# VH-VL binders against Cytochrome b561, DM13 and DOMON domain-containing protein At5g54830, part 21

Target 1, 109 residues: Cytochrome b561, DM13 and DOMON domain-containing protein At5g54830, of Arabidopsis thaliana (Mouse-ear cress) (q9ffu6r31to139)
Amino acid sequence: SSLIGHESEFKMLQHQLRGVFTVVDDCSFRVSRFDMLSGSEVHWWGAMSSDFDNMTNDGFVISDQKLNQTFKNSSFIVRLLGNVTWDKLGVVSVWDLPTASDFGHVLLS
Below, E stands for the ipSAE of ESMFold2; O stands for the ipSAE of OpenDDE; V2 stands for 0.75 times the mean of E and O plus 0.25 times the DockQ between their complexes.

## First folded at step 16 (VH-VL; framework fv_ciduvectamig_arm2)

Design Q5 (from P4 with heavy chain R31S S33R; at its last look DockQ between E and O 0.06; V2 from the best seeds 0.00; counts 0 for: pae O 6.3 > 2, placed apart)
Fold by ESMFold2, look of step 16:
Formats: sequence, structure tokens, C-alpha cells
Structure Q5 (fold): chain C 109 residues (1-109), chain A 121 residues (1-121), chain B 110 residues (1-110)
Amino acid sequence: as target 1 above (109 residues)
Amino acid sequence: QVQLQQSGPRLVRPSQTLSLTCAISGDSVSSNRAAWNWIRQSPSRGLEWLGYTYYRSKWYNDYAVSVKSRITVNPDTSRNQFTLQLNSVTPEDTALYYCARGTRYWAFDYWGQGTLVTVSS
Amino acid sequence: QSALTQPASVSGSPGQSITISCTGTSSDVGDYNYVSWYQQHPDKAPKVLLYYVSNQPSGVSSRFSGSKSGNTASLTISGLQAEDQADYHCSSYTSSQTLVFGGGTKLTVL
């Protein structure tokens, strides 16, 4: 995908979310300098650009790796689910499912 | 204005199923910003969260460990309500039962009026 | 079992400040900011006073304030009034995805 090497910082909305998002290959991205206060059931969440304003209804889980802990200055790789491709993603969000809350996100361009 | 109206029997025999209903006005049971909870209160145990249902692209439930094997919380979109079923009740399930709307911060901003359920033979 | 501990009762005179504690563990109050406080008058349902440790809903007096330190959250009521006589409950999310409440605190206004 042409997004390989894409790098951006998370836009923080809540839970002190900070970090750098980097597309590593067609099926994974890296998160660096990641800070986040604990949420309740936190997922990697995605939506197409056309669905960004309605992520609760039209967004979807993009990885089995959950974020149910506090993170401080962490670095790790996140693997996309097999049916998820970069051309389906205009936004990647750190999303708390029960509260329907966007902790922060990156916009892919 | 959101209102929660409870209904259901006040006396249940041991081993039977306790069933309560919470009717919602001013909001939708399928709201993508809410979760619909049951909480009970007794002098010996205080307030206890029992479980919830909510809609986020599909329906989800979760239940307190202490009752998970006996409880079901179901939405009913056609009547804009949700229900509690608690199977195999004992006198220890005697309590004042509340339904409540949960917020994005795990706070309960609207509560039903409460239903005192007595479990006795 | 990660129930939250509150004092059974507290008392104060009109105009004074009182504080009610809510002690949990690192797996609930310590790790999470999902701490809420509720006021309950006799024969009434609880009413939310604070959420997310210290945030006040619309229509709740600024006399109610909240904080936490370590595994203990605190509700402070300033300028105590007769109408504040009620039961007070804390709640928190916990790492097992369980919502838990404290045992409750009866506030007596002398």
C-alpha cells in the first residue's frame, strides 16, 4: 500500500492519549511514545473517510490487540485483522466500546 | 427529558425467575451513547451493579460475576424498553431493584423509581 | 471481590466542610478515573453528583467537589446544609469490567 511509511501523531481527545502512528507494512502499524490512561474496553477502531462523522455506527474493530491497560512511553506493533486493508481506512481511533468514546485518532491521507 | 419507568412483580417464590421491565421515554434503548443497566440495593450489600445491555453496531451484554450464570438483560426496540431476568432466585436476592442509564463515563444519570422485590415462600 | 470502602457515617454542622472517602485498589480507583458519586435521600433513587472523579453535571452545586490520591477518591461538601443529609455512594469501573459501589455513607447534619 502507498501508506507504508506514513507517520503522524495521535490527535488527543481524552485519557491523555499521545503517541506516534507509523504504517509498517500492508498488515501492521507501529505505535511509539504511547501514553494513555486506562479506559474500560478499549479497541483499535477504524472507519472510512466518508464514515468519520459516524464512527459509532459505521466504524469497526481493526485489530485483536486490546488496550485495556495504562500505557506510558510504550512502543509496540499492532497487527490488522485479516479482512482489514489500508484502502478501507481513513481514520484509526483508540476507541472505548462501551462508552462510545474516541480517545484520539489519526487521519490517513 | 429522559424517564425510566419500572414494572414487574413485587413477590417471587424461591427457585423462580425474577422478571422486571424498564420502559424508556426521551431516549432510545438503541442509543449509541448510552448503556442500560440494572442495579439492586439491600441493607446487607448496599448498591450492586448487575449488568447491562447496549448497542454499538450490534448488541452487547455484560454481567456481574456474582450473577453471570443466572442473569439475562435484553433490549426490546419495538417497545423501547429493556428487561432483567434473574433465574433460580433465593431470599438473598430480596432487594430494591433499579434500572439506570449509563453514560460514557460509567456514571448513571437517570434512574427508574425502584421496585422492591421480595423472595419468599 | 474489589468492593469500595466508605465510612459508615459522617456528621457535620451547617456551614462546615466534610469529606467522605472511597478506598479501592490499584485495579479500580487507582487505575481508572471512572469514579462517580451519588446522593440518595430516603425513599429516592440515587442522583449523580460527580463523575470522572471531579466533573460536575449540569445543575449540581459547586459545593460538591471531588479528588483522588492513590487508591482513595474523596467527595468534599462545602458549606454544609440541612438538605445535604442523605446517603452518599461512590462507584468505580474495575479491571475485571465490573462496576462496583462503595458500601455507602450516611451523612448527618447536626
Scores: ipSAE 0.049, ipTM 0.725, lowest interface PAE 6.1, mean pLDDT 89
Fold by OpenDDE, look of step 16:
Structure Q5 (fold): chain C 109 residues (1-109), chain A 121 residues (1-121), chain B 110 residues (1-110)
Amino acid sequence: as target 1 above (109 residues)
Amino acid sequence: QVQLQQSGPRLVRPSQTLSLTCAISGDSVSSNRAAWNWIRQSPSRGLEWLGYTYYRSKWYNDYAVSVKSRITVNPDTSRNQFTLQLNSVTPEDTALYYCARGTRYWAFDYWGQGTLVTVSS
Amino acid sequence: QSALTQPASVSGSPGQSITISCTGTSSDVGDYNYVSWYQQHPDKAPKVLLYYVSNQPSGVSSRFSGSKSGNTASLTISGLQAEDQADYHCSSYTSSQTLVFGGGTKLTVL
């Protein structure tokens, strides 16, 4: 993917989310200096665009890692689900599923 | 429980720097649950968000485009306060200035008492 | 960074229900649910009434409710009371990572 090596900072929206997003390879990305206050049921979320309608109606979980905790300056690798590829993602979001809330995201487009 | 107490001069001359301080009690300026904001209000411009400072492993600042080139919001952990500096002021900067705590949902739940700052020669 | 559009004034009689609109763009109200409403009495700081479109902080009357459709958020006050007479402000997060307020609405209780 042309996104390999791509690095960006998360756009904070709520829950005081901060961090750096880096595409590592075709099926994983690294999150560093990750801060987030715990939510209800928080997932790595993907969509083609960051608008609320697209995120809600066309978004999907992109990793089996759950983010149901408070993070403080955390760093880790996130692996995409087998059916998820970078070409399907314009946005990677920290998404609270029950409230349909975007805590923060990076734009890949 | 949270209280914000503002202080600073109420009269500033044009081209000078407007400086205000907001003292925090009942919370920490370095809290990872809050953002510390400056907002001003005038009859002509209504409420206007100016910017904030917050700590998330490191200090961050974001400012309104309208004042970005002239504004600085700084934390003071030793005194548990944060300040506003607005350079090169004009009469258009005359307003009632508020400090406010921002929540995780971009709402302001606690406000200072407000400081009327007049820019006049 | 322009202000959100609110009606300059609205009025109602006690017991009535009134609605105040807050119209933005797809870059703020339309794109995010981070819309808040504030009540401001004379010589007082604004008080948050609603956050995230329709959520009420503790201590806020249930007479205040919020909704959003498209680029317009709405504050509804039911069972209008004399003490509701105040200025009301909306705010929204923007795609530029800033906050924007509405122009404010003066509510008069007749």
Scores: ipSAE 0.018, ipTM 0.698, lowest interface PAE 6.3, mean pLDDT 91
ESMFold2 (binder alone), look of step 16: mean pLDDT 93; pTM 0.950

## First folded at step 17 (VH-VL; framework fv_ciduvectamig_arm2)

Design S1 (from P4 with heavy chain R31K, light chain D31S Q97R; at its last look DockQ between E and O 0.09; V2 from the best seeds 0.00; counts 0 for: pae E 11.9 > 2, placed apart)
Fold by OpenDDE, look of step 17:
Structure S1 (fold): chain C 109 residues (1-109), chain A 121 residues (1-121), chain B 110 residues (1-110)
Amino acid sequence: as target 1 above (109 residues)
Amino acid sequence: QVQLQQSGPRLVRPSQTLSLTCAISGDSVSKNSAAWNWIRQSPSRGLEWLGYTYYRSKWYNDYAVSVKSRITVNPDTSRNQFTLQLNSVTPEDTALYYCARGTRYWAFDYWGQGTLVTVSS
Amino acid sequence: QSALTQPASVSGSPGQSITISCTGTSSDVGSYNYVSWYQQHPDKAPKVLLYYVSNQPSGVSSRFSGSKSGNTASLTISGLQAEDQADYHCSSYTSSRTLVFGGGTKLTVL
C-alpha cells in the first residue's frame, strides 16, 4: 500500500485522546504516545469518511484489540482483521460503540 | 414523524409482572443512533429512568440499579416495538410509565402518551 | 445510581432571569457532556429543552440556555414569561451506561 510509512497525529475530539498513528505494513499500524480516558466499549473503527452518518451506518471494527481502559503514554502495534485492507479505509477512529462517539481519528485520504 | 404508542394493563397485583409495549412508527427500533427507553414518574420519586435497549452493530441492554434484578427491556424488530417487563411488583412500582426515544446525545426527544400503572394493595 | 440534585423550587417575576442547577458526580455530569434539560407542564410528558449541555432543539426558545462546570450543570431562563411556569428536569448519561434524572425543580412565575 502507498500508505506504508504514513504518519499522522490523531485528531483529538473526546476523552483527552492523543497519539501518533503510523502505518507499518499492509495489515498493521503503530500507535505511540497514546493517551485516552476510558469509555464504555471502545474499538478501533474504520470507515470511508469521518462524518457521523458514515461512521455509524457504514463503519466497522478493524481490530480485535479492545480499548476498554485508560491509556497513558502507551505504544503498541495494532493488527488489522483479515478482511480489512487499507483501500477500504478513509478514516481510522477510536470509537466508543454504545455511545457512537468518535474520541479521535486519523484521515487516510 | 416519530410516534410512540403505549399499551398494556393499568392494574397489576402485587408479586405479579408488569408488562408494557411501546409501538414505534416513523423510526426503527434497530436505528444505530437511537435508544429505546422506559421511564416512570411518581410524586414520591419524580422521574426515574428504568432501562433501555439499543442496537449498535449488536443489541445492548442496560438497567437502573434500583430495578435491575426485576426488569427486562426487549426489542421486537418484526413488529418495530419494544417491551417492558417488571417482575415481582409492589405498591412502590405504582407510577406513570413512559416509553421514550433517546437520541445520539442521550436526550429524550419523543415520548409515549404515558400509562398509569397501579399495583393493587 | 442516585438522582442528580436540583433545587426543589425556584421563582421569578416576568422579565427576570433565573438559573436552575443540576449537581451530579464525576461518574455522570462530571465525565460526560450528555446532559439534557426538560420542561414539563401539568398532565404532559416532558419536553426536551437542551441536549449536550447547551444545544437547543428546533422550536425551542432562545431564552433557554445551558452550561456546565465540574459536576454541576445549569439551566438559565431569560426574559421569564408566565408560560415558563412548569417543572424542569435534568438528566445525564453515566459511566455505567445508564441514565439518571434529577429530582426536578418547580418554577413559579410570580
Scores: ipSAE 0.433, ipTM 0.846, lowest interface PAE 1.2, mean pLDDT 94
Fold by ESMFold2, look of step 17:
Structure S1 (fold): chain C 109 residues (1-109), chain A 121 residues (1-121), chain B 110 residues (1-110)
Amino acid sequence: as target 1 above (109 residues)
Amino acid sequence: QVQLQQSGPRLVRPSQTLSLTCAISGDSVSKNSAAWNWIRQSPSRGLEWLGYTYYRSKWYNDYAVSVKSRITVNPDTSRNQFTLQLNSVTPEDTALYYCARGTRYWAFDYWGQGTLVTVSS
Amino acid sequence: QSALTQPASVSGSPGQSITISCTGTSSDVGSYNYVSWYQQHPDKAPKVLLYYVSNQPSGVSSRFSGSKSGNTASLTISGLQAEDQADYHCSSYTSSRTLVFGGGTKLTVL
């Protein structure tokens, strides 16, 4: 993928989300210095654009790692679900399902 | 159009290894957006997902907990196919076996014709 | 027992709507939208009707619709026709990185 090595900071929108996103390979990304206050049912979320209707209607879970706790300066690798590829993602979001809320996101090029 | 063609024996003795092959036409076993699955069906258990292989820079597998100790799913890029090997079979492994292509949404959009495998002495 | 619970059978008359339920847990249907529905006629492989809860593949009739609430997914068939008589299966991704199927539902068109 041409995205391998791509590095970006999360755009904070809610819940004090901060951190650095790095594409590691075709199947994983790293988060570094990750901060987040807990939400209701928080997932790693993907969509083609950060437009609210697109995120809500056409977005999908991209990893089985749930984010239902507070994170403080955490670093870890996130493995994409086997059915997810970078070519179908324009945005990666930290998404709260019950409220359809974008805690923060990165845009992919 | 994508087609999946299964082959393999229909009778296997207890304690032996069940081996099935799924040949792919109209697609590639190494396609990044696809996963290659084995699913079986029996009157007592219905449909049962067994496992898959997929390619993302390297080959990966995930397997159902119930068979994880006995199953291997392998790709064969040169023949554009993938195989099921299920070790140490018992009569409880008697079933109709399907191969299927999985999408990124865990939908199985193309299925093989099915192979009825009987495990008996 | 099957990991997802479906009714063993349902029936309806031509022109009616029927709904088939698929109940899982918070570890599958409740947490993931990777829910699919399959139609299976006798001696044939299953055919996908819906994926991602409610999305239709090309060539599938708009009479098939899907929804999810809590731990339960539902398939609705409107305008029931004789050719809809078949077995129907649901599936869901699980938190164990696996997939599970329901036990299947035999639909009889009266």
Scores: ipSAE 0.007, ipTM 0.621, lowest interface PAE 11.9, mean pLDDT 88
ESMFold2 (binder alone), look of step 17: mean pLDDT 93; pTM 0.949

Design S2 (from P4 with light chain D31S Q97N; at its last look DockQ between E and O 0.54; V2 from the best seeds 0.00; counts 0 for: pae O 3.6 > 2)
Fold by OpenDDE, look of step 17:
Structure S2 (fold): chain C 109 residues (1-109), chain A 121 residues (1-121), chain B 110 residues (1-110)
Amino acid sequence: as target 1 above (109 residues)
Amino acid sequence: QVQLQQSGPRLVRPSQTLSLTCAISGDSVSRNSAAWNWIRQSPSRGLEWLGYTYYRSKWYNDYAVSVKSRITVNPDTSRNQFTLQLNSVTPEDTALYYCARGTRYWAFDYWGQGTLVTVSS
Amino acid sequence: QSALTQPASVSGSPGQSITISCTGTSSDVGSYNYVSWYQQHPDKAPKVLLYYVSNQPSGVSSRFSGSKSGNTASLTISGLQAEDQADYHCSSYTSSNTLVFGGGTKLTVL
């Protein structure tokens, strides 16, 4: 993917979310300096665009990692689910499912 | 426009079950960004959140600790409404009961008209 | 679980600015920005004034503003008017996936 090596900061929206997003390879990305106040049921979320309707109606979980805790300056690798590829993603979001809330995201397109 | 219409008995005997219904118009009980709440108000306890139900690919329910063992909040998608059941009531459950829509920011933007429920023999 | 702490009453003269505090814990106000304020006139349901600490819904006067520091949220009403006389309630989301209200504050306009 042409996204390999891509690095950007998360846009903060809620829960004091901060961090740096880096595409590592065709099926994983790195998160560094990651801060987040805990939510209800928080997931790595993907969609083609960051608008609320698309995020809510057409978004999907992109990793089996659950983010159900508070993070402070954390760093880790995230593996995409087997059926998820970068060409299917315009945005990667930290998404709280019960509140339908975008805590923060990176735009890939 | 969103409207919430409450219905149910206004007098309940001690040890019986308090039951209320909140009919939704202008929105869906299964709306992905809404939560459907029951709240009560009394002079002694002020406003008290009781519980909610909401749909996010699956149904969720959470209740206040004070009533958790006695309360059930159920959605009815076929009628686009949700209900409150509070078992084993006592005079302490006498209050003005509201249903309310919660937003994605957990703020209540639409309220029912309120139902004064009195628990008395 | 336990109610948020509000002053029982506050008062002010027309044109003045008053502030109502809402104190919670690290499990609610201290951890989340899901703090809301409501105005309630007699025999009426509460009306949302602010959500997410400081955001105003459409139709709400700009005289109402909000802030948060630590475990305490604050509602400020500037240019106090007679119509502002009402009860004011705060609420917050909690780490237990529940909601909690404050005890309410009665505002008297002198």
Scores: ipSAE 0.024, ipTM 0.744, lowest interface PAE 3.6, mean pLDDT 92
Fold by ESMFold2, look of step 17:
Structure S2 (fold): chain C 109 residues (1-109), chain A 121 residues (1-121), chain B 110 residues (1-110)
Amino acid sequence: as target 1 above (109 residues)
Amino acid sequence: QVQLQQSGPRLVRPSQTLSLTCAISGDSVSRNSAAWNWIRQSPSRGLEWLGYTYYRSKWYNDYAVSVKSRITVNPDTSRNQFTLQLNSVTPEDTALYYCARGTRYWAFDYWGQGTLVTVSS
Amino acid sequence: QSALTQPASVSGSPGQSITISCTGTSSDVGSYNYVSWYQQHPDKAPKVLLYYVSNQPSGVSSRFSGSKSGNTASLTISGLQAEDQADYHCSSYTSSNTLVFGGGTKLTVL
């Protein structure tokens, strides 16, 4: 994918989310220097750029790794679900299910 | 206009199960941006959040630690309602019980009318 | 998680401004902006006045305002009126992923 090596910082919206997002290969990305206050049921969430304004209805889970803890200066690899590819993603969000809310995101361009 | 209408028994014997129902009009129990909560109130303890259910592709629940071993909150999509079941009640469970709709910010913007439940032999 | 601390009672005269405090810890009010305020008249269900510290829902008087500093949230009622006599409750999300309420404050309009 032309996105391999793409690097950006998360835009913080809630829960003091910070970190650096890096596309590693066709099926994974790295987060580094990751900080986040805990949420209730927190997932890696994605949408196409055209769906960004309606992620509650049109976004989807992109990894089975949940983010239900507090994170402090953490680094790790996140693998995309088998049906998820970079060409279907314009945004990657840290998403809390019970509040249907975006804690922060990166835009892929 | 969203309305929450409560029903259920008002007297429950110790060790039995307290069961309450909250019927929803003007909204859906399965709406993917809402959460459906139970909260109780007593003069000595004030307001106490008990737990919730919500739908996000599947049903989820979570409960306050103080009641987690005894509580279940269940949706009923066919009747557009949700229920509280609290097992093994004691007189300490005597309270005014409310159902409430939860928002994106953990605020409760619509409340039921309240059901005073007395636990007594 | 312990309950949030509110004064048991507060009083004021019509036209005055009053403030009700809600003190938690660094694990709730200090860390999260999921702070709400509710008004409750006798024999009535609570009604949300403010959410997310300071946001006002539609249909709530602009006389109600909110703020937060450190571990303490505050509700301010300006231009106090007789119908403001009620109980007031605060709530906050906690780092244990639960919700807690304050003990409540009885407001008396003199």
Scores: ipSAE 0.353, ipTM 0.832, lowest interface PAE 3.5, mean pLDDT 91
ESMFold2 (binder alone), look of step 17: mean pLDDT 93; pTM 0.950

Design S3 (from P4 with light chain D31Y Q97N; at its last look DockQ between E and O 0.37; V2 from the best seeds 0.00; counts 0 for: pae E 10.2 > 2)
Fold by OpenDDE, look of step 17:
Structure S3 (fold): chain C 109 residues (1-109), chain A 121 residues (1-121), chain B 110 residues (1-110)
Amino acid sequence: as target 1 above (109 residues)
Amino acid sequence: QVQLQQSGPRLVRPSQTLSLTCAISGDSVSRNSAAWNWIRQSPSRGLEWLGYTYYRSKWYNDYAVSVKSRITVNPDTSRNQFTLQLNSVTPEDTALYYCARGTRYWAFDYWGQGTLVTVSS
Amino acid sequence: QSALTQPASVSGSPGQSITISCTGTSSDVGYYNYVSWYQQHPDKAPKVLLYYVSNQPSGVSSRFSGSKSGNTASLTISGLQAEDQADYHCSSYTSSNTLVFGGGTKLTVL
């Protein structure tokens, strides 16, 4: 993917979310300096665009990692689910599913 | 245009079950950006949130601690409605009951017409 | 959960500005920005005035504004009008995935 090596900061929206997003390879990304206050049921979320209708109706979980805790300056690798590829993603979001809330996201296109 | 229409008995005897239905039009009970709530109001307790049901890839339910052991809020996708069941009622459960749609920001933008339910022998 | 704390009543003259406070805890008002305000006239259902602390729905007068600091949210009504006489309620989503209302405030326009 042409996204390999792509690095950007998360856009903060809620829960003091901040950090750096880096595409590592075709199926994983790195998160560094990651802060987030705990939500309800928080997931790595993907969609083609960051508008709420698309995020809510056409978005999907992109990793089996649960983010149901408070993070403080954390760093880790996130592996995409087997059926998820970068061409299917215009945005990667930290998404609280019950509240339908975007805590923060990166735009990939 | 979203409308909520409530129905159910207005008189319930102590120890019986209070049952109400809220029919939804102009929206879906399975809408990913909505939550479907029951709220009651009385002079002594003011507005009191009771519980909700909503769909986010799966169904969720949460209830107020005060009624958690006695309450059930169920969706009915086939009829596009949701219901309230409150067991073992007492006169303290006498109130004006509302159903309401909650938005993504957990604000209630549409309300039913309200149903005064009296618990009395 | 216990109700959020509101003053029982407030009053003001036409044209004045009044503020209604809504005090909760670090588990509700202080936890999320999911704080809403409602206006309720007699024999009517509550009407949402503000959501997410300070956002106005379409059709709501700009005279209504909101803020939050710590565990206390505030509703301010500027340019008070006779039609503003009503009950006002705050609500908050909680860390336990529940909702809680305030005790309500009766606003009298003198």
Scores: ipSAE 0.014, ipTM 0.685, lowest interface PAE 8.1, mean pLDDT 92
Fold by ESMFold2, look of step 17:
Structure S3 (fold): chain C 109 residues (1-109), chain A 121 residues (1-121), chain B 110 residues (1-110)
Amino acid sequence: as target 1 above (109 residues)
Amino acid sequence: QVQLQQSGPRLVRPSQTLSLTCAISGDSVSRNSAAWNWIRQSPSRGLEWLGYTYYRSKWYNDYAVSVKSRITVNPDTSRNQFTLQLNSVTPEDTALYYCARGTRYWAFDYWGQGTLVTVSS
Amino acid sequence: QSALTQPASVSGSPGQSITISCTGTSSDVGYYNYVSWYQQHPDKAPKVLLYYVSNQPSGVSSRFSGSKSGNTASLTISGLQAEDQADYHCSSYTSSNTLVFGGGTKLTVL
């Protein structure tokens, strides 16, 4: 994918989310210097654009790796679900599903 | 103004299914920021959360452990309502049943009028 | 039997302040700040007084305040009035994605 090597910082919106997002390969990304206070049911979330209606109505879970804890200066690899490809994603968000809340996100071109 | 109107039978026989309906006005059962809950109240157990349904790209449910094997909460978008089905009831399921809207802060800001359901032969 | 422990009853005179406790565990009250308080008058549905420990919905008096320390949340009613006579319930969202309630507290205004 042309997105391999893409690097950006999360835009913080809630729960003190911070970190650096890097696309590693066709099925994974790296998160580094990751900080976050826990939420209700927090997922790695994908959508085509970052506007609220698109995120809420057409967004989807992109990894089964859970984010239901507090993170401090953490670094790790996140693997995409098998049906998820980078061409389906304009945004990656840390998303609290029950509250429909964007804790923060990165834009993918 | 959001209003929740409950309906359903007030007497159910043991081993049968309790079925209640909550009709929503002033909001949508598929509202992305809401969750739709059933809560019951009895003298022995007080208020007891039973479960909810909500829409976030698709429909989701979560249920209290105590009833998880017997409960279903179903949305009905065409009628803008949601239902409670509780199977295999016993007299211990006798309670005042409420439907309620859950907020993003897990508070219940709108409640139905309540339906007292008696489980008895 | 309730997941959260409240005193069964409290009483106070008009103008006094009273506090109702709600004690849970590190898996509920102590885990998140999704703690709410409800007032319930006889034959009425509960009405939310506070959410997220201390936030007041529009139209709720600032006489109702909330706090939390460790596994215990507290509702304080200042300037007690006759219409405050009711049952009071706390609730918490849990780390297992469920909701739990306290056993309820009957407040008697003397």
Scores: ipSAE 0.007, ipTM 0.631, lowest interface PAE 10.2, mean pLDDT 88
ESMFold2 (binder alone), look of step 17: mean pLDDT 93; pTM 0.943

